# Ledger of designs, part 31: VH-VL binders against q54qk4

Target 1, 195 residues: q54qk4
Amino acid sequence: MNLSEDVLKGIETLSDEKLINDSVFKHIIDTCFLVILKKKTESDLFDNKAVSSVDTIALKQTFSAFIVFILESMKINYDQSSISDLLEEHKLSSSRIDFISNYFKEYRVAIRKHLSVTNFHFPHIIDVNWRLDLFMKSNAVEKLNTPVYLINLTTEQEENVKGKVQFAATLDQLQDLVFKLRDAQKQIERSSIKS
Key: E = the ipSAE of ESMFold2; O = the ipSAE of OpenDDE; V2 = 0.75 times the mean of E and O plus 0.25 times the DockQ between their complexes.

## First folded at step 16 (VH-VL; framework fv_nisevokitug)

Design p02 (at its last look DockQ between E and O 0.03; V2 from the best seeds 0.00; counts 0 for: pae E 15.4 > 2, placed apart)
Fold by OpenDDE, look of step 16:
Structure p02 (fold): chain C 195 residues (1-195), chain A 120 residues (1-120), chain B 108 residues (1-108)
Amino acid sequence: as target 1 above (195 residues)
Amino acid sequence: QVQLVQSGAEVKKPGSSVKVSCKASGGTFSNYAISWVRQAPGQGLEWMGEIIPIFGTANYAQKFQGRVTITADESTSTAYMELSSLRSEDTAVYYCAREREPQTDYFDYWGQGTLVTVSS
Amino acid sequence: SYELTQPPSVSVAPGQTARITCGANNIGRKYVHWYQQKAGQAPVLVVSYDSDRPSGIPERISGSNSGNTATLTISRVEAGDEADYYCQVWDSSSDYYVFGTGTKVTVL
């Protein structure tokens, strides 16, 4: 199975018991499967007190990576042994592998059925608007009483199905975001050259 | 608040089987692991196994593998522990226990315990 | 198998501090929980690894964990603290829940 480095890294993160304790691990796994089945949302990932000890970004990255892993595995109908082998290769303990395997056993039929009738994909960003607000306070802003940028992303899930994502950011936060996006772009370019 | 209510005390002969029930109320049942823990008189706590009802499969301590069967009925929110080939050493109070939040590694809720006496 | 070792008994005078140890290899890398069990009763969770104290548990009861020893600390001990105490972990290698051997705390 051809998984991206980021996905593999995310899987490997699940092997780190210091970063992701057993409670967090189990919660992540459970939530991933249930999110795929549309029984939970990504926000439910944060509804467990155990995750409070984990960096939010790391948690999200791991979550996203494992989602992709599940989906790709089920897309190609990966057998249990292959799943286990891959997880073992990425240093997961036997107990954690067994735990994941049990979830696959339980939900693989449902997931495959779901995949057969629906596409699990993120909305596409189709437009970006911004404005400067000098007085706004937002829980998403680290610095208080500083000018903040209000960013509106127009998204499209399906044809003519548009959504909006809004967030606030200070100049520094925005610059950080831009930097990360540029980095992502570079990674894409590198990937394209190798392919 | 979640409550666990267990079945009453049992007196059994060696070689027989006992089945203890644990009914959960006050919360969801399917996604929460229920464990069984026993305690012999004057002894410590010993984990026997657990079940996540939605999976229907249980995990057992090696010591009890082959003799213990843990099951769950989602329709009645009841977990069961059956121990076969009973011995005098199996005389103990048996507890069911449950986590408060899904997929934690500790037990917030406990049943009142069920005394199982194995005697000739 | 992973085993947790506790002292069989700890005696403490009222108002003093009781410390109950739980020893195991690399227990400092595990998440340790503690239970109180009074005579004839079911165990009660008194310390979880996560920062949230169980409801009804006084602040004078706390847990720490380092190296090969986890410790339950009961400050300002009262007569009502007389009980058996058990440490507990989840062992990732076996996927078992493991209880300590238990410690009887006697208030003198």
Scores: ipSAE 0.000, ipTM 0.496, lowest interface PAE 12.6, mean pLDDT 87
Fold by ESMFold2, look of step 16:
Structure p02 (fold): chain C 195 residues (1-195), chain A 120 residues (1-120), chain B 108 residues (1-108)
Amino acid sequence: as target 1 above (195 residues)
Amino acid sequence: QVQLVQSGAEVKKPGSSVKVSCKASGGTFSNYAISWVRQAPGQGLEWMGEIIPIFGTANYAQKFQGRVTITADESTSTAYMELSSLRSEDTAVYYCAREREPQTDYFDYWGQGTLVTVSS
Amino acid sequence: SYELTQPPSVSVAPGQTARITCGANNIGRKYVHWYQQKAGQAPVLVVSYDSDRPSGIPERISGSNSGNTATLTISRVEAGDEADYYCQVWDSSSDYYVFGTGTKVTVL
């Protein structure tokens, strides 16, 4: 997984048990997970007695870093062992690693559901139509035949607003598109140009 | 404004199954979770499961795992709950319910309820 | 599993204040939602996120949540407030949507 220096620094701040005592630590972890699930807001981080002794800038940086860490871990399907190894490399104690690991176990399914719904706020494809067309260029010397697919994707947004995405692709370009779409998902995706 | 309209009351024999429908109107259907919540006479509310229609798969409460099937038909904007191997204790009002916005953990829209009576 | 305990009933005179409790271990760490259900009707959301009121819910209905107890407060109780009231939370270690046992409010 590729995390920026700022994110890794924020994660390592969670290992400083003098700056981030156990009460503060638990509050940060709990709030990070619940903010992702829209069950709490960022203001809940600060409206709490546990964090009143912590520098506000450090608190915000650590909070933001850990949210990024959760989201990246879910994106790449990081398993519990990999999460533990990364946190240990960044100096978190075994007890803090266990606490974080339990939150991942507890909330992994709910976060996955949330991320899937968020991704479907954008238009989704409901129909595919295409035709093969042949381009040729004729000057006296040479004839070029290149098959081109004219693709029309019918999309639908919320409130039954329909849209269209239209483009032309050579066979090579279409194969590349299909490969990239299949690679973007773990599950079998549609391998047909027509739906 | 979202409205949820459920199918009519049912009377069933023990051992049979029932399928209750919930038609959504006045908004987008596919991206919002539809839950089923039941209430036995004189009892409290009990969550049974949910489906997000575009995914086509459901989550079930452990108590109902194996007996309940929740489905959705995007073309008709209708969710269904089927409960099999009915017993007298399954006599209840069955509600469908939905959030106003994605990712909330409460139900803003409720159907009118469907009374299912299981009687020998 | 996570269980929300409510008193079975609360009786209150018109014009007085009804307080309905919802008890669970560390419930103050969760968002509590409240529903009102009148006889023969579907539930209606009256409080979300501990203390927020949906549009159309009167200001005299309010909520709070701290420690091990969430409370729904109905001030200046009217006959129309007679209903069953349910608290609800999200809890991933349970079956996600957990409802309280319910409280019948009787207006004397």
Scores: ipSAE 0.000, ipTM 0.441, lowest interface PAE 15.4, mean pLDDT 79
ESMFold2 (binder alone), look of step 16: mean pLDDT 90; pTM 0.931

Design p03 (at its last look DockQ between E and O 0.03; V2 from the best seeds 0.00; counts 0 for: pae E 14.9 > 2, placed apart)
Fold by ESMFold2, look of step 16:
Structure p03 (fold): chain C 195 residues (1-195), chain A 120 residues (1-120), chain B 108 residues (1-108)
Amino acid sequence: as target 1 above (195 residues)
Amino acid sequence: QVQLVQSGAEVKKPGSSVKVSCKASGGTFSNYAISWVRQAPGQGLEWMGEIIPIFGTANYAQKFQGRVTITADESTSTAYMELSSLRSEDTAVYYCAREREPHTDYFDYWGQGTLVTVSS
Amino acid sequence: SYELTQPPSVSVAPGQTARITCGANNIGRKYVHWYQQKAGQAPVLVVSYDSDRPSGIPERISGSNSGNTATLTISRVEAGDEADYYCQVWDSSSDYYVFGTGTKVTVL
């Protein structure tokens, strides 16, 4: 699995039992999985007294890193032993690894379903805007200068029902997206030619 | 706004099959999961399976695997549930149910129910 | 195979409080939804996500979920609350939806 060093360091933060006690840890993990499944919102991360002891920026960075970890693990179908080995390499205790592994086991099928539904929820894209930005980690000794593109898709699901889809992507992720879109376009052209 | 209208009551013989329809109106169809839930007389609700029409793949409860087929027709906004090898214990009201918004895990919209009676 | 167990029936006097339980291992880690079903009708959602109340559902109907038990509470019970009540979860390990065994609420 190819995760950025910022993501891996965010995962390692979950091993610091003095900064992230067990109550905070369980809340972060639960919220990450349920936000992906749209059963909770990002605001639920902050509506817990246990997390008030943790710096808000650090909490958001750890939360975001673990979200990325979950999504990348699902993208490449990382098995339970590989997940456990990666977490152990990044200093999580066996009890925390077991907790995370149980969440993956519990929610793997549902997350795959929800990711597929999101891909099949298709408002019509009517506009695209983007900008280049830097993703910097304020709790790090060194600033990370990794270029990230912020993509904004303006959509129209039904006539006069407009929406907005925003996501961040590295250059490599954008190139992969463009390749997949071009491949899909060629499949449509092959079908149309054979009318 | 969304309405689910099911086909009418059916009387079937043991060993036959039944196909119940569920027509959706008042919104988009293709990316919302449609579930089938049955209720035998005097008994509780039992989830049978679901389909997301655009994906075309159904997910079935273990009890019904091999006997139930759930399909959807995007052009008519209609989902179907077909239950084969009918037995008297399959006598029930069959409901279609749908989430109000994508990615929810509850059923806000319900069809009126279709009574299927299996008798000799 | 995730099972939700409810008491078969609850009897309550008008104006009193009915509590309907839904038991399962670690149900507090799941979102619980509740349905009311009156005779001859389709179920109606009365609580979502443990404690959220859909529009049109009175405040006297509420839900909670902790540990191994979710609870639907109907305060100031009225004759119109007489119905069958079902809890429901989504079981993430199988991607199945599971209904509870059902509870008949009788208003004395």
Scores: ipSAE 0.000, ipTM 0.468, lowest interface PAE 14.9, mean pLDDT 80
Fold by OpenDDE, look of step 16:
Order: C-alpha cells, then sequence, then structure tokens
Structure p03 (fold): chain C 195 residues (1-195), chain A 120 residues (1-120), chain B 108 residues (1-108)
C-alpha cells in the first residue's frame, strides 16, 4: 500500500504510549471509524477529557493520518494480515493492533459500502471568485439585507473533474476567515519545523 | 445482536463483597466497553463504571472508587463487577450495559439485571 | 458534577402527547439519549442522538434538544407507554455517564 510519509508518521504516533495512552488511543480510533461511518464528526475528536493532554496539532495529524489509512486500506480491500503487518511495522503494540484489527473486521463491509457511494477525498481549491451581493439570504450570514460577499471556490477532485463550493460572508466574517486561515498557516509552519 | 446475561440474585451481609458477572454473546467483546449501572428500589439509574476488555482499563464513578472493581475475561466474553464493604444502601438491581457502536455514549444492550440484597 | 433534572411525574390521557423534559446547563450542546423502563424490566433505549431509530421503537417517540432543555415527546400515547423515562448524556469533563432523575409517565 502506498501511503505518504505523513500518514505513516501519523500511524507511528499511535505507537507512542506516552503521548497516546490507551484512553486517547481508543478515542482516536473510535472517532476515526465513526467519522467514516458518518456517525460522528471531526469536532467530536476534541470532545473528550482524555485528549486534553495531547497537542491539538498532533491529534489532528494523527486523526487525519489514520482516516487516510482506513480509507486506503478499504479501498484496496487490504486483508487483515496485511493491516496487522503494517501496524506492526510501525511498532504498535499487539493489543492496539488487535483493537484496530477488530474494528476492521467488524466494519469492513460498512466502510467499503460507504466508499462506494461517498467520496472522502477533499477537493483542491484551484480558483477563487467573489462578488458583492446587496441582498443575500444565507444561513451562513447573520445579517440579512446587507452587503454580502458571495465566494465561489472552484475545486478539483480528480483530473478534469471540477466542482464548486459557494458560501456567503459579510466583510467581518470574511476578515475573520482570513485571520483563521493565516493562523492555520502559521500552525502548519510551526509543525513543519518541529518535524 | 448482542446479548448480555448476568448472574443470579445475591443476598449478602453488610461488610461482605459481591461479584456479579455479565456474559456477552452475539458480537465482538474486546473493543467495546462494558458499563455497570445500578438502580436502588424505587430510585433512578446510577452509572458505576466501565471497562474496556482488550486493554483491561476501567473507569469508575467517583462515588464507588476504592470499593468497586470491574474486570473482564476476553476468553469467556464475561465482565465482572465486584463491590466490597457492602452496605444496606447498596441494595439494588445491578445492570451491565454496552454500546452498539464504538463511542456512541449510549447503551443499546442491557443485561437482565441482578438483584443484590444487603441485609443483616 | 453534571446533573440532569427531570420532572418526577407526567400524567397524560390516551391519545394525547406526553412531553418529558431533561434540564441541564448547555444540554443543547450535548448528545442526549432516552431510555424507557417498564416495571421490573431493564431500561430500553428509545431515542439516541443519531438519526437511527432503535429497532422496535415507534415513530411516536422522538427527542429534541435546545438550549438548556432536552425533551422526549411521545405522541398518541398508549397504555403501553406507561413507564419510567430517563435522559442520559456522556460528560466529557468527567468521563461519566449521567442519567436524569427519571420521570414516571402515567397514562390516565
Amino acid sequence: as target 1 above (195 residues)
Amino acid sequence: QVQLVQSGAEVKKPGSSVKVSCKASGGTFSNYAISWVRQAPGQGLEWMGEIIPIFGTANYAQKFQGRVTITADESTSTAYMELSSLRSEDTAVYYCAREREPHTDYFDYWGQGTLVTVSS
Amino acid sequence: SYELTQPPSVSVAPGQTARITCGANNIGRKYVHWYQQKAGQAPVLVVSYDSDRPSGIPERISGSNSGNTATLTISRVEAGDEADYYCQVWDSSSDYYVFGTGTKVTVL
């Protein structure tokens, strides 16, 4: 299986029992499977006392990595032995491997079914357009009948497969978004330096 | 479908200990936490604690810490709840319960309950 | 500790709608679940936070959650609905399962 280095690093993080104790481990793994099965959201990952001791960025990276691992494993219909071997190669304990393996056994069919009808690949933003609309009604905008920016993101999921994401924002909301994006960028930079 | 079958009723003296068993069947055992919930006569439901069998890690409600021990045997798919230093107030029906799906935080499956009577 | 408060009893005539409240601070931000317990029986899950209705549970039973109050609604109440009902959450701060105080529903 061709997993990126980042994904493999994330998997390896799950072997660190000091950083990721059993409670945190279970929570991460459970949440990953449940998110894939559309039973929970990513936000639920942080709604646990157990994860309070874990760096947020590390937690997110580990979560994302394992999601990719699950999805890729199921996409190619990876057998249980291969899954276990990969996890063993990345130094997970036998109990943790068994834990993960058990969930693969239990949810393999369900996950593959979901994969057949859903897409978990995030599209890439390839273009951004905006316009000003004076009378926009949107659930994303707090103020109605005020000048609102309509933002159109052109996305690309696959080669020559383009999509569009549209949302509305007031100037203040847009500024807030920009601020958050800048903050995210800074965090990424910091994480890159530490790795 | 998962079934939880508990051990039979117990009559105990104050100061003694009781150990109730909960045998699971019809599904995976190791990955799913088994919770214990008790209900005194005419009272509400009270969560006591849980165990993750595969890790052997137990979590207890503060009220029962030091007095309750929850264990699990993966080979027999059985969870146990032992309560020591029994008091009359411990007279209750004790239930084991389990989630259907991981970390859903609600209980789809319940044992039939075990009445524990503490009397002198 | 996180506590869930329910009215001790609710009386309802057959065919009417029973509403059972469960109050707690910011409960609207939590996943709230409901159990039915008939006399001498174990609790039965009747409402979960997810869209999947438990097997065997009629559509007459539904849950809502907003602000500081969660509500179990039983429409077209039948004699068989007479039971104790408990709300329940998982508290992420304590890692405890918390049950409400329970509500006895009597069908008149």
Scores: ipSAE 0.676, ipTM 0.823, lowest interface PAE 0.8, mean pLDDT 90
ESMFold2 (binder alone), look of step 16: mean pLDDT 92; pTM 0.938

Design p04 (at its last look DockQ between E and O 0.40; V2 from the best seeds 0.00; counts 0 for: pae E 10.5 > 2)
Fold by ESMFold2, look of step 16:
Structure p04 (fold): chain C 195 residues (1-195), chain A 120 residues (1-120), chain B 108 residues (1-108)
Amino acid sequence: as target 1 above (195 residues)
Amino acid sequence: QVQLVQSGAEVKKPGSSVKVSCKASGGTFRNYAISWVRQAPGQGLEWMGEIIPIFGTANYAQKFQGRVTITADESTSTAYMELSSLRSEDTAVYYCAREREPSTDYFDYWGQGTLVTVSS
Amino acid sequence: SYELTQPPSVSVAPGQTARITCGANNIGRKYVHWYQQKAGQAPVLVVSYDSDRPSGIPERISGSNSGNTATLTISRVEAGDEADYYCQVWDSSSDYYVFGTGTKVTVL
């Protein structure tokens, strides 16, 4: 598992029992799991009286880091012993590790089902080739020469299972496609952040 | 699946204390918050506090802060609630309750209740 | 303090529908849980997360929550539905587990 330095820092913050007492710890872990399942909202944590004494920046960093940890653990199918070993490596006490491990054990199946519905297995684009071609019509020359881009996408749905998508587009069509893809990406990013 | 069995009814004098036990069976004890909820005669349910046994520390409702002590013994799978400086207003049925899953905000399992009567 | 207000009582004829309300500001932003308590017994969870039914709870018992009101609905009421009903939320600005005032359902 490759976690960024910020994520690892946020996870290690959960080991600081003076900054994050056991009650705060419980609410952070609880909210992280239930927000992924759409059964709680961020306000159930950030407006919680039990966590009001914790620095807001530290709380946000820790919450975000642990969300990433859960999602990455599900993505690579991390087992309970691997989760425990990682948390031990990052200084969490045995009692806190056991607490987190119980959440993974109880919710692993539900979270995996939830993520599978929201993350369909789509082919991923791994390469793009293109070239510019010029069209000529028999009834008009040059004013009807509209540049056309021949685009080849190499996709990969599973390791070593490759595919190709080939199409032709004018510059206007390509710009419209890029605009629509960026708009769809923004909608997905907003859904992931809000959800 | 999980059963919570509480100690028997008690009659107490004002100014004394009472300690009610709640023994859990049929499941894992140490990772689940156990709460205490009371109900005075003819009144609603009132949350008093909770403990997560593996941490050994408790959270208390503001109304009971300073008079309630909640503890847990992992070796016997038993939680305790002690209420001190008893008043007649503390006459109530005291329930222990816990969630089925560690992440829920509700109580699946309830003890049978313990009647504590404070009178002199 | 977050307060959940319920009507003290609801009377309903057998076979009819009982509706029990639980009112609070913006309660629709919270998950509401419901308990049934029969005389001399501990509460029993009948609805969780606004509308989910625990195993063994019949489909004629249902919940909804929007705006400032959560509602427990008991369709085709039977004599065995006569009980006190409590709503409950988690609230970070209060003592975490906040119970409603309770509603006595009487089957006529």
Scores: ipSAE 0.007, ipTM 0.531, lowest interface PAE 10.5, mean pLDDT 79
Fold by OpenDDE, look of step 16:
Structure p04 (fold): chain C 195 residues (1-195), chain A 120 residues (1-120), chain B 108 residues (1-108)
Amino acid sequence: as target 1 above (195 residues)
Amino acid sequence: QVQLVQSGAEVKKPGSSVKVSCKASGGTFRNYAISWVRQAPGQGLEWMGEIIPIFGTANYAQKFQGRVTITADESTSTAYMELSSLRSEDTAVYYCAREREPSTDYFDYWGQGTLVTVSS
Amino acid sequence: SYELTQPPSVSVAPGQTARITCGANNIGRKYVHWYQQKAGQAPVLVVSYDSDRPSGIPERISGSNSGNTATLTISRVEAGDEADYYCQVWDSSSDYYVFGTGTKVTVL
């Protein structure tokens, strides 16, 4: 199975029992399967006191990695032995491997059914527009009755299926966002060079 | 389909201990938490605690901390709830319960209940 | 501690609609489940947060959740619907399962 280095690293993180204790481990794995089965959402990953001790970014990365692992495994109909071997290769304990393996056994058919009819791709940003406005609500911006930028992102999930993401930002907030996006871009570039 | 079968009714003296069993069949035992819920006569449902068999870790409601011990035997697919220092107020029907799917946080399967009577 | 409050009793005539409320702070943001318990029997799951209806549960029984109140609705009530009903959530702060105080539904 062809998994990215990032995905493999995420899987390996699940072997770190100091960082990911049994409670956190179970929660991550359970949530991954439930999300794939459309029983819960990603936001539910953070709705647990057990994960409060885990870095948010690390948690998200591990979650995403394991989602990809499940989906790819089921896509190619990976057998139980191969799943176990891969997890063993990445230093997961026997109990954790058994835990994961049991869920694959139980939900293999259901997951494959879902994969046949569902898409887990994120929408693509295809257009951006903005305007200046006076924002009167404090839920989106910190300052009231000040000029703010209303940003509209046009997204596309599928061909001819468009969505819209709208948010408001002050000039300072917008500058901060741009800075963070540029930083993210740099990180992607660095990762691409290493691969 | 998963079935939970509990041990029979118990009559106990104050200060003694009771251990109720819950045998699971018809599904995977190791991955799913077994919860214990009790109901005093004419009262509501009260969650006591749970155990995850594969890890052996138990979680207890604060009210029962120090008096309740929940264990599991994977070889027999049986969960146990032991309650010590029994009081008259502990007279209740005790249920074991389990989820059908992982971490759905509701109980699809219930045992038939075990009446524990504490009387002098 | 997180607490769920239900009315102690609801009376309804056959063929009418029974509504049982479950109140708590921001319960509309939680997954709420409902159980039916008939006399001398174990509770039975009748409504879960997900779209899957439990086996054997009629479409007459449904749940809704908004704000600080969850509601179990039983339409076209029958004599067989007479039971105690409990709402239930999992509280992420305490890691406890929390049951409502229970509501006795009487069919007149």
Scores: ipSAE 0.699, ipTM 0.851, lowest interface PAE 0.8, mean pLDDT 90
ESMFold2 (binder alone), look of step 16: mean pLDDT 92; pTM 0.939

Design p05 (at its last look DockQ between E and O 0.39; V2 from the best seeds 0.00; counts 0 for: pae E 6.1 > 2)
Fold by OpenDDE, look of step 16:
Structure p05 (fold): chain C 195 residues (1-195), chain A 120 residues (1-120), chain B 108 residues (1-108)
Amino acid sequence: as target 1 above (195 residues)
Amino acid sequence: QVQLVQSGAEVKKPGSSVKVSCKASGGTFSNYAISWVRQAPGQGLEWMGEIIPIFGTANYAQKFQGRVTITADESTSTAYMELSSLRSEDTAVYYCAREREPSTDYFDYWGQGTLVTVSS
Amino acid sequence: SYELTQPPSVSVAPGQTARITCGANNIGRKYVHWYQQKAGQAPVLVVSYDSDRPSGIPERISGSNSGNTATLTISRVEAGDEADYYCQVWDSSSDHYVFGTGTKVTVL
């Protein structure tokens, strides 16, 4: 299986028992599977006392990496032995490997089913368009009769496979989003310097 | 479907210990936490603690710290709850419970309960 | 410690709607679950936070939460609905499961 270096690093992070104790490990793995199964959201990853000691960026990276691992494994219908071998190669303990393997056994069919009907990939944003709409109804808009920005994100999963994400936002909401994105950018930069 | 079957009723003296078993069947055992919940006569439900069998890691309610021990045997798919230094107030029906999905924080499956009576 | 408060009892006539409240700080931000317990039996999950209704649970039973109050609603109450009901959450701060104080529902 051709996984990116970032994904592999994320998997390896799960082998660090000092950084990721058993409680944190379980929480990460559980959350990954449950997110894929549409039972939880990514935000639930942080709603646990166990993860309070882990760097937020590291946690997010590990989470994302393992999501990709699960999805890619299921996409190619990776067998249990191959999954175990890969995890062993990246120095996970036997108990942790068994833990993960058990979930693959249990949820393999369900995950593959989800993959068949949904595209649970992380598309890349390749373009942004917006327009102003005074009459747009959206759950994201709290106030009516205020100019609403309709934002269209053009995404690309594979070459020449484009998608679209659409949402509405007031000016204030948009400003808040920009602020959060800038903050995220700063965090990424800080992380890159430390690594 | 997962089934939880508990050991039979117990009568104990104050100061003694009781160990209740909970055998799971019909699903995976190792990955899923088994919780223990008790209910005194005419009272509400009280969570005591849980164990993750594959790791052997137990988490206890603060109230029972130092007095309760939860263990699991993967080979027999059985969880155990031992409560020591029994008091009359420990008279209750003790339930084992399990979540259906990992870390869903609710209990789909319950044992039938084990009555523990503490009397002099 | 996180505590869930329920009314001790609710009386309802057959065919009417019973509402059982569960109060706690910011409970609207938590996943709230509900259990039914009939006399001499183990609790049964009747409402979970996810959209999947537990097997065998009628559509008459539903849950909602907002602010500081979660509510279990039992529509078209039947004699068989007479039971104790408990709300439950998982507290992420303490890593504890917390049950409500329980509500006895009596069908008149």
Scores: ipSAE 0.768, ipTM 0.863, lowest interface PAE 0.6, mean pLDDT 90
Fold by ESMFold2, look of step 16:
Structure p05 (fold): chain C 195 residues (1-195), chain A 120 residues (1-120), chain B 108 residues (1-108)
Amino acid sequence: as target 1 above (195 residues)
Amino acid sequence: QVQLVQSGAEVKKPGSSVKVSCKASGGTFSNYAISWVRQAPGQGLEWMGEIIPIFGTANYAQKFQGRVTITADESTSTAYMELSSLRSEDTAVYYCAREREPSTDYFDYWGQGTLVTVSS
Amino acid sequence: SYELTQPPSVSVAPGQTARITCGANNIGRKYVHWYQQKAGQAPVLVVSYDSDRPSGIPERISGSNSGNTATLTISRVEAGDEADYYCQVWDSSSDHYVFGTGTKVTVL
């Protein structure tokens, strides 16, 4: 399973029992699972008894990380022992691992059913537009003519929701991006053999 | 469907202790907070504290800190409330109550209540 | 300590509407839950999260919450609605659950 460093840090934060006491922990886990099922919203994270003692930014980062963990676990059909092993590797106590494991046992079927109905997938790129642009230094007496490509990706989620991803890249950065996208495609092909 | 069954009525002398049990059936026990709520005759409901069984730690109402102990036994799916230094004012029906879903702020499942009479 | 104040009693004729208030400072910022308790019985949840009804609770029982007042409304009151009613919140400042003082509904 490929989780970003930020996601793994958020998961490891759940192991800090001084920062996240048991009541806060229960609240975060409950809310993560129920938000995926559309039974709760992110505002329910902040409007509950458990949040009075916790830094809001840390709470939101941990919540977001655990949402990603649940979704990735469901996507690759992680079994209960694999989930437990990963959480133990990131220093969660046995009682906290068991708490999370019970939630996966209780909600795995419901979440899988919800995801299949919504066709949960990453947004698809359906169109690409680009143009060359110039970057000018602020506070410089001369213009810096750095060629910069403004890339627009038009995406479509499987709920018929369109989006745009816009970014600027130098030629070197664009070439690196293309190379990394081709590497990611090859890596996805390797991962699919486990399906 | 979750059911909470409490131990039977008790008669106690002032200064003694009482321990009421609450056995859960029909669902997962360990992840759900169990609260204790009492009601003196002719009076309203008063929350005493809660426990999340899998964590084993309790949160007590300030009024009862030092006199109440709430525990849980996961192997028997049973929660306990012990109230010490009993007074006549502690004569009440004691309920255990549980949330329907995790991390809710309400009590959907209630035990039948246990009458504790503290008589001089 | 956060206190929820309810009127001690409300009398209502059959078929009319009973309104039970639950007052506290900024109660509209909290979720209010309501319980019905008939004599000799445990409380029964009739409204959760201000206005949601559990399965089996008739549509004529409804709730609202804004400002400093939450209200339980029982339309087309029946004799079976005669009971004590309690509001309840969770108070984040004390980390406690708080019940209202209770309202006895009498159907005339």
Scores: ipSAE 0.098, ipTM 0.595, lowest interface PAE 6.1, mean pLDDT 82
ESMFold2 (binder alone), look of step 16: mean pLDDT 93; pTM 0.946

